# Ledger of designs, part 36: VHH binders against MCM-like protein MJ0961

Target 1, 362 residues: MCM-like protein MJ0961, of Methanocaldococcus jannaschii (q58371r317to678)
Amino acid sequence: RNEELIETLNELGRKKNIIDILSNYLISQIKGYELVKKAIFLQQIKGAFKFLPDGTPLRRDSHILLITDPGIGKSTMLRRIARLFPQNAYASVTTATGGGLTAIVTREATEIGDGWVVKPGVFVRANEGTACIDELTVDKNVMKYILEAMESQTIHVNKGGINVKLPARCAVLAACNPKRGRFDRNLTVIEQIDIPAPLLSRFDLIFPLMDKPNRKSDEEIAEHILNTHIETATKDYKILGAIDIDGITVDEKLLKYYIIYARSCAYIEENQDLYLGEFDETKLIMPYLTDKAKKMIKKYYLEMRKLGEGDNPIPITARQLEAIIRIAEMHAKARLSDKVEDVDAEVAISIIDDCLKQVAYD
Below, E stands for the ipSAE of ESMFold2; O stands for the ipSAE of OpenDDE; V2 stands for 0.75 times the mean of E and O plus 0.25 times the DockQ between their complexes.

## First folded at step 21 (VHH; framework vhh_lunsekimig_d3)

Design R6 (from Q2 with Y32H D61K S106T; at its last look DockQ between E and O 0.68; V2 from the best seeds 0.00; counts 0 for: pae E 2.8 > 2, grease 24.7 > 24.2)
Fold by OpenDDE, look of step 21:
Structure R6 (fold): chain B 362 residues (1-362), chain A 121 residues (1-121)
Amino acid sequence: as target 1 above (362 residues)
Amino acid sequence: EVQLVESGGGVVQPGGSLRLSCAASGFTFSDHTLYWYRQAAGIERELIASIDTYGDTNYVKSVKGRFTISRDNSENTMYLQMNSLRAEDTGLYYCATDYYDFLTGTEYDYWGQGTLVTVSS
């Protein structure tokens, strides 16, 4: 049964446009926004396991920020992702506290006296998964906790005699509204983001999603919504049901298997035994960056640095370079490749470039 | 400045009820765990009830089933409903809060002035 599954997954990985198809299927409740869906899909696959010589793991998670007009369905996307895996978690800033996002340490009465209790917040719960944070800009006071979690990937607790470091290695998928609740076309996107620069800079990808009335798109969206409602009422979930990809029936379960299969690089022969047994991430073989991909990424980075020598709202730094590498790795893994090739670099560059242009110029 | 002000204390007969309030200001109320302590004469202050940021409650065994701690984040007020009061419940009741800032590593503890509860026949 496992062999058959692996064969099926490998076959899927060879299909043309498989990443586009699966990413769209992942968030089928929302019509459109293919690039965002693709980014989110790649985020779920995560980058390569890499370690410094001292054994310290490098960040493999990509952080995504959605800045959206009302009605686009950002909450639906976040909730969908939060439900995808047990390691994923959802929180809304409207209801979340700083401690709720990270960890709370409280005193409780016990028979032997007062005791301290540590309760994990969203970032700790989402370790090795994705923290979906909704309504990010509603309360600025909680942003500092998000920043800390994103920077250190750990939550340090030192209170009441408790001194512990909790792992919080998670990807962040965050969503918020523009500063005025809706995008103003007369303003740049960056002017409409009510997020401190330090936190904003921690996101690999920033997607401004504007509600632009378009007859064709609106019609398609309307049709999709109506059909979804009809199906829900009739308990016939055709829209959210399984899809056929060249004779392979893909349901939610198979989609999840594919993501995990790609994430763990179990498609590499040397990793198969590790995947089936006790999982040691330090022994996993990851796709390697080819010279062609390296050159392409380097070239792009240098060009961007040169262009950014002026007062850019978003400075181009080594962080962007790392982001490109991560996304390229994710893409390579997503297509079940043992190499990060020029095609992966191209896609990564395209995504980042698109985001930067939208944020800086639109 | 962080302020905690207790109210609602008084004299009550055994078996009676009393509701304490703690009005809070000077901090983000919703981000903090809140506590009720009491101190009887000649006895060390003891934690009797807590309510965390998730709304989860904890009680010392001696008050469990009789006392109810609650919070209203919209009003920045914590409550302690005390039912079936006993003589041993007599004491000074304190509202408290703590906060740990993960960014700075600093721990904060704040206390009110207390409100006196006397259970006597």
Scores: ipSAE 0.050, ipTM 0.587, lowest interface PAE 1.7, mean pLDDT 86
Fold by ESMFold2, look of step 21:
Structure R6 (fold): chain B 362 residues (1-362), chain A 121 residues (1-121)
Amino acid sequence: as target 1 above (362 residues)
Amino acid sequence: EVQLVESGGGVVQPGGSLRLSCAASGFTFSDHTLYWYRQAAGIERELIASIDTYGDTNYVKSVKGRFTISRDNSENTMYLQMNSLRAEDTGLYYCATDYYDFLTGTEYDYWGQGTLVTVSS
């Protein structure tokens, strides 16, 4: 690799607020919603590779559902995330079929006759990346294929002499509108989710994005628009394609390099030699939970279980504990750390707590 | 009940054009790959064109550039536009479909009855 590039990436990782900066850069057209932007950015980093003693891999992806009023820009954002890496993919449920999401086996002409060809669907194309699924609630019949893909993470094709196992290990970033098309202020958020409980339970993070009028938010939007016009008129293009961080120019290319560097844990010295030979992901060194981070996560989980007993529509379960751990791992990797510390746990808890308070508890 | 009904066959002179249609019913049309096959007298049925659910098309070399397969999911209809027809294009033209459901393991394929195309002077 370029030694100067690696030094630049390491310098970025030492910045205290690097995750806030990069998440806002990644999703720059939306003002506000900084915690949601952070969650989506961390989703691109992915969790740690971990294995049970019998060799079974633990899931490392977190799934995000956005429930939005119209006009927030969800479709544009999903398409932007889908274009971020070649292994990210986009589908709208409006035009997708079960085969289009998973795989289709098609006959194609050859010189001697017909042969079978496998055409990968969105979840297979998004293997090791992110599947961006728009308009999730439009077709209830398609939801069963989405649920199966999220559960199994593998598509097995055994037809026409083809015997292949197509991996579909991807994160899901999904979006839909509320049940009535727009959030109703007279109903709780949970009352307005039109998704069956089995599928809903597969999402680690559920974010409502409402178009609420308020004077301070309107002022921030207006100021942003005015600053953009001033910068254009003065030929100051700071917003238009790159940002500067302490003398480092960060554009889309450098952002992609940073995400890859964090995702691979190549910043950890012990891992650098593994990339020189026969690569085995089971040998990668991952950030480890410190005792302080572990205690913080445990304390939050127990507190929320007490509050959630019998009263809430979405109970706190072991699945959500695993999600907190996974998000803390993402955050540690995103700041190029070999440890999951209490700062990482705090961010993971904040993200989960925000989701639960908006959806499950008011 | 699944039905595939071809139409548009007939007699045409060499160099002429013909458009075949395949009207489909009894299944979710948009979920299926669709095919045109051709069978000349005394020989085996051959696949000449396909169009999948992504809209991707494939053609046998003898018709590539001359024939165009298309589909209209709103009308549940597949088409074959045949241009620059030759005597060797004479035969019975079938539409067909197949399906494999990865969730249930259900698979099936269906054939139309065929429509005759004759290219002669």
Scores: ipSAE 0.377, ipTM 0.779, lowest interface PAE 2.8, mean pLDDT 83
ESMFold2 (binder alone), look of step 21: mean pLDDT 80; pTM 0.784

## First folded at step 22 (VHH; framework vhh_lunsekimig_d3)

Design S1 (from R2 with T33Q; at its last fold request DockQ between E and O 0.63; V2 from the best seeds 0.00; counts 0 for: pae E 2.2 > 2)
Fold by OpenDDE, fold request of step 23:
Structure S1 (fold): chain B 362 residues (1-362), chain A 121 residues (1-121)
Amino acid sequence: as target 1 above (362 residues)
Amino acid sequence: EVQLVESGGGVVQPGGSLRLSCAASGFTFRDYQLYWYRQAAGIERELIASIDTYGDTNYVKSVKGRFTISRDNSENTMYLQMNSLRAEDTGLYYCATDYYDFLTGSEYDHWGQGTLVTVSS
């Protein structure tokens, strides 16, 4: 059964536009936003699991920020992702506390007296998964906790005599409204982001999603919403149900398997034996950048840096370079490749470039 | 300044009920764990109930099933509903919070003045 599944997954990975198809299917409740869906899909796959010689893991998670007008369904999207895997978690800043986002230490009465208990918050629970943070800008006081978590990928708890470092290696999918609740066309996108620069800079991808009235788009959205309501009422799931890809029925289960299969790089033959024994993640073979991909990314980065020498509202730094690398790795993994090739680099660059343009020019 | 003010104590007969309140001010109430302690005569102060920021509650064995701790973040108030009171429940009841000043790095256990609960026939 496992062999059959693997065969199916491998076959699926060879399909044309598989990433686009699966990314759309991942968030089928929402019509449109293909790029965002793609980014989120890739985020779930995560980058290459790479280690320094001393065993320190490199960050493989891409952080995504959605800045959306009301009504676009950002919460639905976040909730969908939060439910995708047990390691994914959802929190709304409106209801979240700092401790709720990170960890809390509480005193509890025990049979032997008072004891301290550490309880994991969202970031800790989302270790090796994705933390979906909704309404990010509602409470600025919690942003510091988010920043800390994103920077260190750990949560340090020092309270009640307890001093512990908890792993919080998670991707962040965050959503918020523009500063004024809706995007103002007279303002730049950057001006409308109510997030401190240090935190903002931690996001690899920033998607401003503006509600622009467009008859065609609106019609499609309306139709989709209506159809989904019909499906849920009738329990005849066409849009929300399984999809057929060249004879392969892809349901939620298979989608999850595919994501995990890609994420773990189990599709690489050398890794198959590693998963059967005492699992040492440091021994996993990961997709590596080809020279062609490297050159492409380097070229783009340098070009972007040159452009930033002026009054660019978004500084291009080495962080952007790393973001591109991560996304390229994610893309390679998503297509079940053992190498990060030029096609992966191209897609990564395209995504980053689109994000930058949207943030800088709008 | 963190302030906790307990109220609701009094004299009650065995089997009776009391509801204690703790009004909090001077800190972001929703962000901190809250506790009820009690101190009986000749006995050390003991933790009897806790409610964390997740809303999870914990009780000492002796009050389980009888006492209910709750919090209203909108009112900055913690409650302790005490049912089926026993003579052994007599004591001074304190509310506490684990307010931590991140700026100073000082962990302060903040206590109220306490409210006296007397269970007597």
Scores: ipSAE 0.538, ipTM 0.813, lowest interface PAE 0.8, mean pLDDT 90
Fold by ESMFold2, fold request of step 23:
Parts: sequence; structure tokens; C-alpha cells
Structure S1 (fold): chain B 362 residues (1-362), chain A 121 residues (1-121)
Amino acid sequence: as target 1 above (362 residues)
Amino acid sequence: EVQLVESGGGVVQPGGSLRLSCAASGFTFRDYQLYWYRQAAGIERELIASIDTYGDTNYVKSVKGRFTISRDNSENTMYLQMNSLRAEDTGLYYCATDYYDFLTGSEYDHWGQGTLVTVSS
């Protein structure tokens, strides 16, 4: 262990606004949209390990779809998230094949003749990480492979004497443009999504990122981009990409360590011995949901169910309830807490509420 | 209908060069792995070169450094550039493709008719 590093990480976790700071640091390519940035940052933290009675792991990843106008910086952000960890991966649907996303099987010459070789695709390479999928809607045939990978989370290959199952349990961060290339502010978000319902239903969070066409907003974005290029040209990448938090210099390396520390729940002392010995994820201690947080989540769920009984139904189901719980877990882990408290529930509810209301009304 | 048509075969002296082409139609070319096989008289067909959908290539040792496989997805055409030809390279050269459809578990494979390459003095 690096004891100095651990002390630094723990000090960062005690800052009450640390998640806001780190999410903005991670996703500097997009101006504004604090809840979206928070959701993407939390996606990297992952939910708690949970298991069914038969030992089957429960889903701990949440899938995010960004529907954006051009010029928001989505592609740059996706590539940055993809390079954050070795188990993150990037693909653009414009250049990908179905096999490139999942797996290809090819023959290669060997000393004794031809042999079959399996080459993992993006979803397999992103196992236990994040698959960043850009331009999701540009090829409907490729979308079928994405749907299957997200549903099955396993790529089964049975060809040429090869019988293997490749795990593809990953979070998905996907992006696309609206049907007409740009949002029409006179239409609802749902009317402008060109994604088949089965695939759309796999995303827990759907965020519209609109480029509000106005001169003042364009000037602000242009100045931000220009200032970034000037600073990049005049500074070392490490210096440019660092921030100070109460005397602590946070760069990409420290950010990565923080995310892993939070993700693994290594900040919980009982877990540290598990990582040193024979690891059994079923013994891993996770933040627990407090009674106050449970009550807050339950109240929101019931309120949204009641609201959905009217003329303007908001579709909240058990899937959204599970997503709120996962996001609250992510938030508790991201602040290095052993408890999922009402503050965590509040943020999770805010994120889900924003998604539901923007998709249904705006 | 699926077609694979080889061309560019012929008679060449040892040390010479040939360029084989395989024109494809009737399927989504970019999704398929591509291969060249050769068959000498009285011998089973052998895989000599492969190129996958990523553009990664593989060669049998006897042709490595002398042969170059390539693909042009915009023209639906695969090539084999054969340099420093030897008498042992004489045979019928086949282009072949395959595709494993993860969605259905189906296998698709296609073969050309072959083009004859003769290396002799």
C-alpha cells in the first residue's frame, strides 16, 4: 500500500462537494449539465456488489444515452472516458461492424494448418468496464448487435471446434444525434429519438444535451474552446489537466486512483483484508441503505407512480426504482461512505427525475 | 447471388511476381474475414494468407515476407501480391470468405473457383 496516497484519497472523500468537483474535472469538454456530468462520473464508480440467493450477481452498472446537438463535445468526451481505464473501450458505429463490437472468428495459419482464432470486440474488451458507443443511430443493423450484447452480457462463440463464452458485462455510455440531426425545441425529446424501443429500454438514463442556438451562448462556448487550445499549447498536459482542492493537486492519475478506491470499496477497512487474501466478492462489504434513504426513495417512487396515472403518464417501473438505488450506491461510494444516506438518495432521485421529465415533457 | 471471382493467375518464371484479385458481390463484404488458399496437385488446400475485418493479416511461413494480402472494402475486392515466386508456389489459388453471425449462431462461407498460378522455366 501507499499510505500517503490513501490518506490523500480519504481527505478528498471528506470534501462535501467532491463529486461535483471531480465530475466537472472528468468531463470538462461539456459546459454546464451538472447532473449529466455527475451521472457519467458515478457510472465509472459502479453500484454495489449484490447477489441473488443462488449466488447470481445482480446488475451494478447503469447505462447512459446522450442525445446531443452537434458541437457539444460528445465524441471527445466519449474518447476520454474510454481511455480512462484499460477496461474501457470506444467504438463509433460509423466504422464498426457487428463482429467488431462483439467478436470475430477468423482462420490463421499455424505450423500444422489453419486454426480458428477468436478476437474479442468492443463489448468483450470492455468487460467490467465501460463501452463508449458513439453515433449509435447511424446503422440500424449494427444496433442489433449492441442490443444483443447489452441483453445477454455474454458472447457465445461456437464455430470450428471453438466453444467459448466471452463475458461482456459492461456499462454502456452511448451518444447519438436527434432524428433530424439537431433538436427541434417544438417537439418532445421522445419524438426525436431514432432508436428502436427494445434498445432504448436498455438505457437507465437518457439525457438530451441541446445546443440552444443563440449568439451569446455560442460566444461563451467558442471562448472556452479557444482558451483551452491556448492553454494546451503553452502548458504541459499534466499541468493543464490538474486542479487544486484545498492544497491537494488532483491530476488524472489521482482521479483514476480515487475512482478505483471508491469502486472497490477499499476505503472500508474490512474489505482491505479481502483484497490481500483469497478474494470472495460475496464477502465484500458494501454501503448499506439507511432507513431515511429507503423512505425517501420509496416516497419518490410512489409519487411518480401516482403521477403516471393521469393524462401525462410518466413511466416509472421497478427498473427505475432499481436504477435509483444503484445511483444512490454509486454516490455513497464516490464520497467514500459506508452508508447510502438521504443525501445520496436525493442526488439519485434528482438524476432520474431529470431524465424522466425531460424525455416525457421536453 | 454470391460471387467470388479470382483473376490474375498465369505462368511466371521463378523470382517473378503476380497480383491476384478476388472480386466479391452478393454479401456485405466489410463484415467478412478473407482468405487465400492454394492447392498443389495431389495435396490438400492450405491456408496461406488471411485478413480480418480489422485489417490484421496472417501468413503461412512459406510465403511470409513474399506475399501481401490486402482488401479494399470500397471496391469489394481482396488482393494477393506475390513476389519472389518459387516453383513450390505452383497451384490453384482460391479466395475464400467466412462470417460468424453472433446474433443467430449461423456460419456463412464462400469460395471462389480458383485461378491457376504456374511457376516454371
Scores: ipSAE 0.480, ipTM 0.811, lowest interface PAE 2.2, mean pLDDT 83
ESMFold2, look of step 22: ipSAE 0.467; ipTM 0.812
ESMFold2 (binder alone), look of step 22: mean pLDDT 80; pTM 0.801
OpenDDE, look of step 22: ipSAE 0.491; ipTM 0.789
ESMFold2, fold request of step 23: ipSAE 0.428, 0.435; ipTM 0.798, 0.794
ESMFold2 (binder alone), fold request of step 23: mean pLDDT 79, 79, 79; pTM 0.786, 0.787, 0.784
OpenDDE, fold request of step 23: ipSAE 0.517, 0.466; ipTM 0.801, 0.777

Design S2 (from R2 with T33Q Y99H S106T H110Y; at its last look DockQ between E and O 0.01; V2 from the best seeds 0.00; counts 0 for: pae O 10.2 > 2, placed apart)
Fold by ESMFold2, look of step 22:
Structure S2 (fold): chain B 362 residues (1-362), chain A 121 residues (1-121)
Amino acid sequence: as target 1 above (362 residues)
Amino acid sequence: EVQLVESGGGVVQPGGSLRLSCAASGFTFRDYQLYWYRQAAGIERELIASIDTYGDTNYVKSVKGRFTISRDNSENTMYLQMNSLRAEDTGLYYCATDHYDFLTGTEYDYWGQGTLVTVSS
């Protein structure tokens, strides 16, 4: 254990706006869209470990779909997230095969004959990480493999005497363009999503990112690009990758440590002895849902259920309730809390509410 | 109907070169791993080269450095460039392909009819 590093991470976690700051730092390629950036940052933190009585883990990942106009920077963002951790992976549907996403089985020559070799695909390589899937809608047959991988979270290979079960428990961060390539003002957002309902329902969060002309925003984007080129030309690249938070210099490395620290719940004192001995994830202490947070989440769900009875094209289901809980857990962990409080529930609700209202009612 | 048709075989002197082609139809070519096998008289069929859907190649030791497998997904064609040919390379050369579909659990395995390569002085 590095005591100086832990002290720095704990100090960062005590800052009231730390999640807003770190999410904007992580996704600096896009200006604005603070809730989207927060959701993606929280996705990297992951929800609480929960298990069925037989030891089967419950899903703690949230899946995010970005539907963007061209030029927003979606591909750059996805590649940034994909390179954040070794267990994150990137694929574009335009170049992917079903095997490339899941697994391929190939025969390779040896000196005494040939043998079958299994090569993991993106979903297997992204196990316990994030699979970043770009251009989701360009091939409807490939979408079937994505849906199956997301549902089963396991790739079963039974060929040539090989019987292997490859885990593929990952979060999905996917991106696509609207049905006609760009958002049309004369259509609702839901009308412009070219994704079959079974696959669409697997995404907890669906964000439309529209390229609306804005003089001030365009100037900020241009200035950012110019500053990057100027700084690169001076060979002073260290300045590009760090921010200061109340005297603490935060670079990409420290950001990664913070995410791991939050994800593992190592900031909870009771867990520290577990990491020093024989590790058993079923014994990890997770932030617990306070009664006030629980009541807030339940109240929101019931209100949305009532609204959805009449005219909602996206069904209001228990899945949204579970998504709110997972996001609230992510937020509590991201601020290094041992409790999921009403502040965490409020943020989770605001993220889900924004998604549902933009897609379902806009 | 699935078809794999080899071509480019013939008679060549030792040290010479040949380029084999395998034209494919009836399946989604880019999803399949591709192989060249050869069979000399009295010997079982031997895998000599493979190329997967990522373009990664593998060769048996006796041909490595002399043979090059490649694929052109736009033309649904696989190739084997054979250089520095030896008498031991004489045989019937088969193209083959396979695919395992995770979604359905289905195994696909297709073979061509072969093209004869004779290396003789």
Scores: ipSAE 0.485, ipTM 0.815, lowest interface PAE 2.3, mean pLDDT 84
Fold by OpenDDE, look of step 22:
Formats: C-alpha cells, structure tokens, sequence
Structure S2 (fold): chain B 362 residues (1-362), chain A 121 residues (1-121)
C-alpha cells in the first residue's frame, strides 16, 4: 500500500503543470488568484532543511502576507490551510491575545496544590506547520508577539516560576485589510499597509488582492460559485472532492500526502535509508542549488539592488535573496526534484517580482 | 496505541433515531479528522460522514439532512446522530481516522470494530 502510494505520488510529480493543478485544487473554493494559491502551496511544502555548523536550523519557511479587500475570501483561504494539517493553526487577531498567539501560563488546581501550566498559543501549536493569522492589523498590540515569534522562531515563557523556551518554527500565512478597509487606487500598497516595518520585512511575499470589478472575472467567479452550489446540491456529494490528473484521481488525502512527501523529500533515494532507523533530520538530503539557478538568482538580486538604489519603499536586502532561494527550493521539492534548477529559480523570481511590482507600484 | 471504540448501535424501527459514539484514545484527538463509515451486507464499506479539526462536516447525499456528525474534543469522542432511519441504513458503522507520516514511512489507518445498526419494522 505504501509502495503503491509512493508510485502514485511519483507519477503525479512527473505531470505537466502539477504544481499549478494541485495549488488550484488546494484552494478550489475560490476562483482565481492562481499565483497566491501557488505560493501558499509552495509554502506548505517548505524550503530545504539547512543547518549551521553548530546544528542550528536555518529558516526554511516562507512567510506570506495577504492584503485584501473585503469579500475576497481571505478567511476562507486561511481556514482552508489551517485545516490542512494538524500542525497548522488558525487565529484571528480580533479574538486572540498576545498569550493566545504565543503561550499562556495559567494556574491549575492539582492534587498537591495550585500549579502553573503553560498552554501553547498559535505559534507554538503551529510548530513545523503554518500559522494562519487573520485580521493582522486589527490590533497593533499583538503584532509585537508575532514579530518575536517570526524572528526568533521560539516562544520564551518566563512566568510563575516557569522558564521555558518553546519551539515555534512555523510558516506564517497572514491576512489583513488595507488601512482604510479598501484599497485606495491613489496610494501605493505600501502606503496602505498598517504594519510596522520590522514585521513587514519578515514576510517573503506580500500579495495585494484588490477587488477590481471586471466583468469577465466576475462572471467566472459567479459561475464558479454557482456551480459549486449546484454541484453540492444536485450531484452525489463527495465528502472529499477529487480531480482527475491524467487518469490519477487526486482527492484531498492524496494532495496532503503529496505535500508531505515533497516536504520531507522522501522521493530522494538517499533519504529512504534514513527512515529505516532512528531518523535524524540533520542528515536529510535536500535539493541542491544548481549553478544555473544560483546565477539566475544572483543576477536578479543584483538587478533588484540596483533598482532599489534610492527611495525604495521596500529595501532590498539579503532577506529577499534568501526568500527567492527558499521559494525556488520549495518549487523544486514540489516537482519532486533533487535539485533546484533554473526553472525553479525562474518561478521564484517571477513570484517575488510580481509581488514587488504590485506592492511598490500599485 | 490508537484505539477507536464505537457504541450505540441497535435495532430501531424505520423513522427512528440512534446516536452512535466513537471513543478515541492513543492520539491527539483534536488534531485529526474523523470519519464515519458504514458497511451493508454484501456492499463495500462506504464513507458517509466526516468532521475536520475545526468542526466542518460533510455528508454523503443519502444521509444528508438526517445524520449529524459531531465531535467533543474534551472527551475524545465523536458522535453520529442518526434520525429518520431507513431500512437502507442498516449496516455496520465504523469510526475511522488516518494519517501518513513520510518521515517514518508509515501509513496509519485506524478503525474501530464497528457497531451494528439494524433498521427493521
């Protein structure tokens, strides 16, 4: 059964446009936003495990910020992702406290008296997963906790005699509204973001999702919604919708398996032996950057830096370079490759470039 | 060890109601999707209802509007409220959850022993 599954997954990985297909399928409830869906899909796959010589893991997670007009379905996307894996978690800033986002220390009655208990917040719960944070800008007071979590990848608790450091290595998928609730076309996207610069800089990808009336797009969206409702009402309801990819039926379960399979790089032959004994993640082989990919990424980065010479609202730093690398790695993993090639770099660059253009110029 | 134990099955007349329970142990209950399956005589086991970690539910058409799946994470228990039972609902009902861990290379399919539901006049 396991062998059959692996074979199926491998076969899927060989399919043309598999990333596009699966990313769309991942968030099929919403029509459009293919690039966002792709980015989210790649985010779930995560980047390569890399370690410093001292054994400290490098951040392999890509953080995504969705800036959306109302009605775009951002909450639907976040909730969908939050439900995708047990390690994923959802929180709305409207209902979340700082402790709820990080950790809460509370008193509980024990047989020997009152004791302190640490309750993990969203970031801790989302360790090795994705923290989906909705309505990010509603309460600025909680942003500091988010920043801390994103920066340190840990949550430190020091209260009530409890001093612990909790891992919070998670990807962040956050959503917020523009400052005025809706995008102002007369302002840049950056000017409309009510997020402190330090926090904003932690996001690899920032997607402005504007509700622009467009007849064709609106028609497609309407049709999709109507069809979805009709299908649900009139057709044999499948608990888990499925799609056919060249004869392979892909349901939600298989999608999840694919993501995990890609994430863990179990498709790499050298990794197979690692699963037979005591698993050491530090020994896990990840896709390596090819020279072509490196050159491509380097070139783009240098060009970006050059363009950023002056009053750039978003400074281009080494963080962007790392972001591109991570996305390229994610893409390589998503297609079940043992190497990051120019095609992966191209996609990564495309995504970053698109984000930058939208944020800086729209 | 993961354990799922179904209960609540029995004999009921058409139009009657039953409530099934699935007591779970051995895993972090709240983090897993749960499923109800049923198997009628001579028919393959079929998925009839699911509930995800956030409480979203799905049903097959044949039970939609009549059955309600729910979960109590505090009690590690899943329920299936069955109303307006029909003869065709007769079968063995199973509780299930699944997980595949590629880090260990192990697929986990967990099933209960089932509880029998008989709808007969």
Amino acid sequence: as target 1 above (362 residues)
Amino acid sequence: EVQLVESGGGVVQPGGSLRLSCAASGFTFRDYQLYWYRQAAGIERELIASIDTYGDTNYVKSVKGRFTISRDNSENTMYLQMNSLRAEDTGLYYCATDHYDFLTGTEYDYWGQGTLVTVSS
Scores: ipSAE 0.011, ipTM 0.233, lowest interface PAE 10.2, mean pLDDT 83
ESMFold2 (binder alone), look of step 22: mean pLDDT 80; pTM 0.788

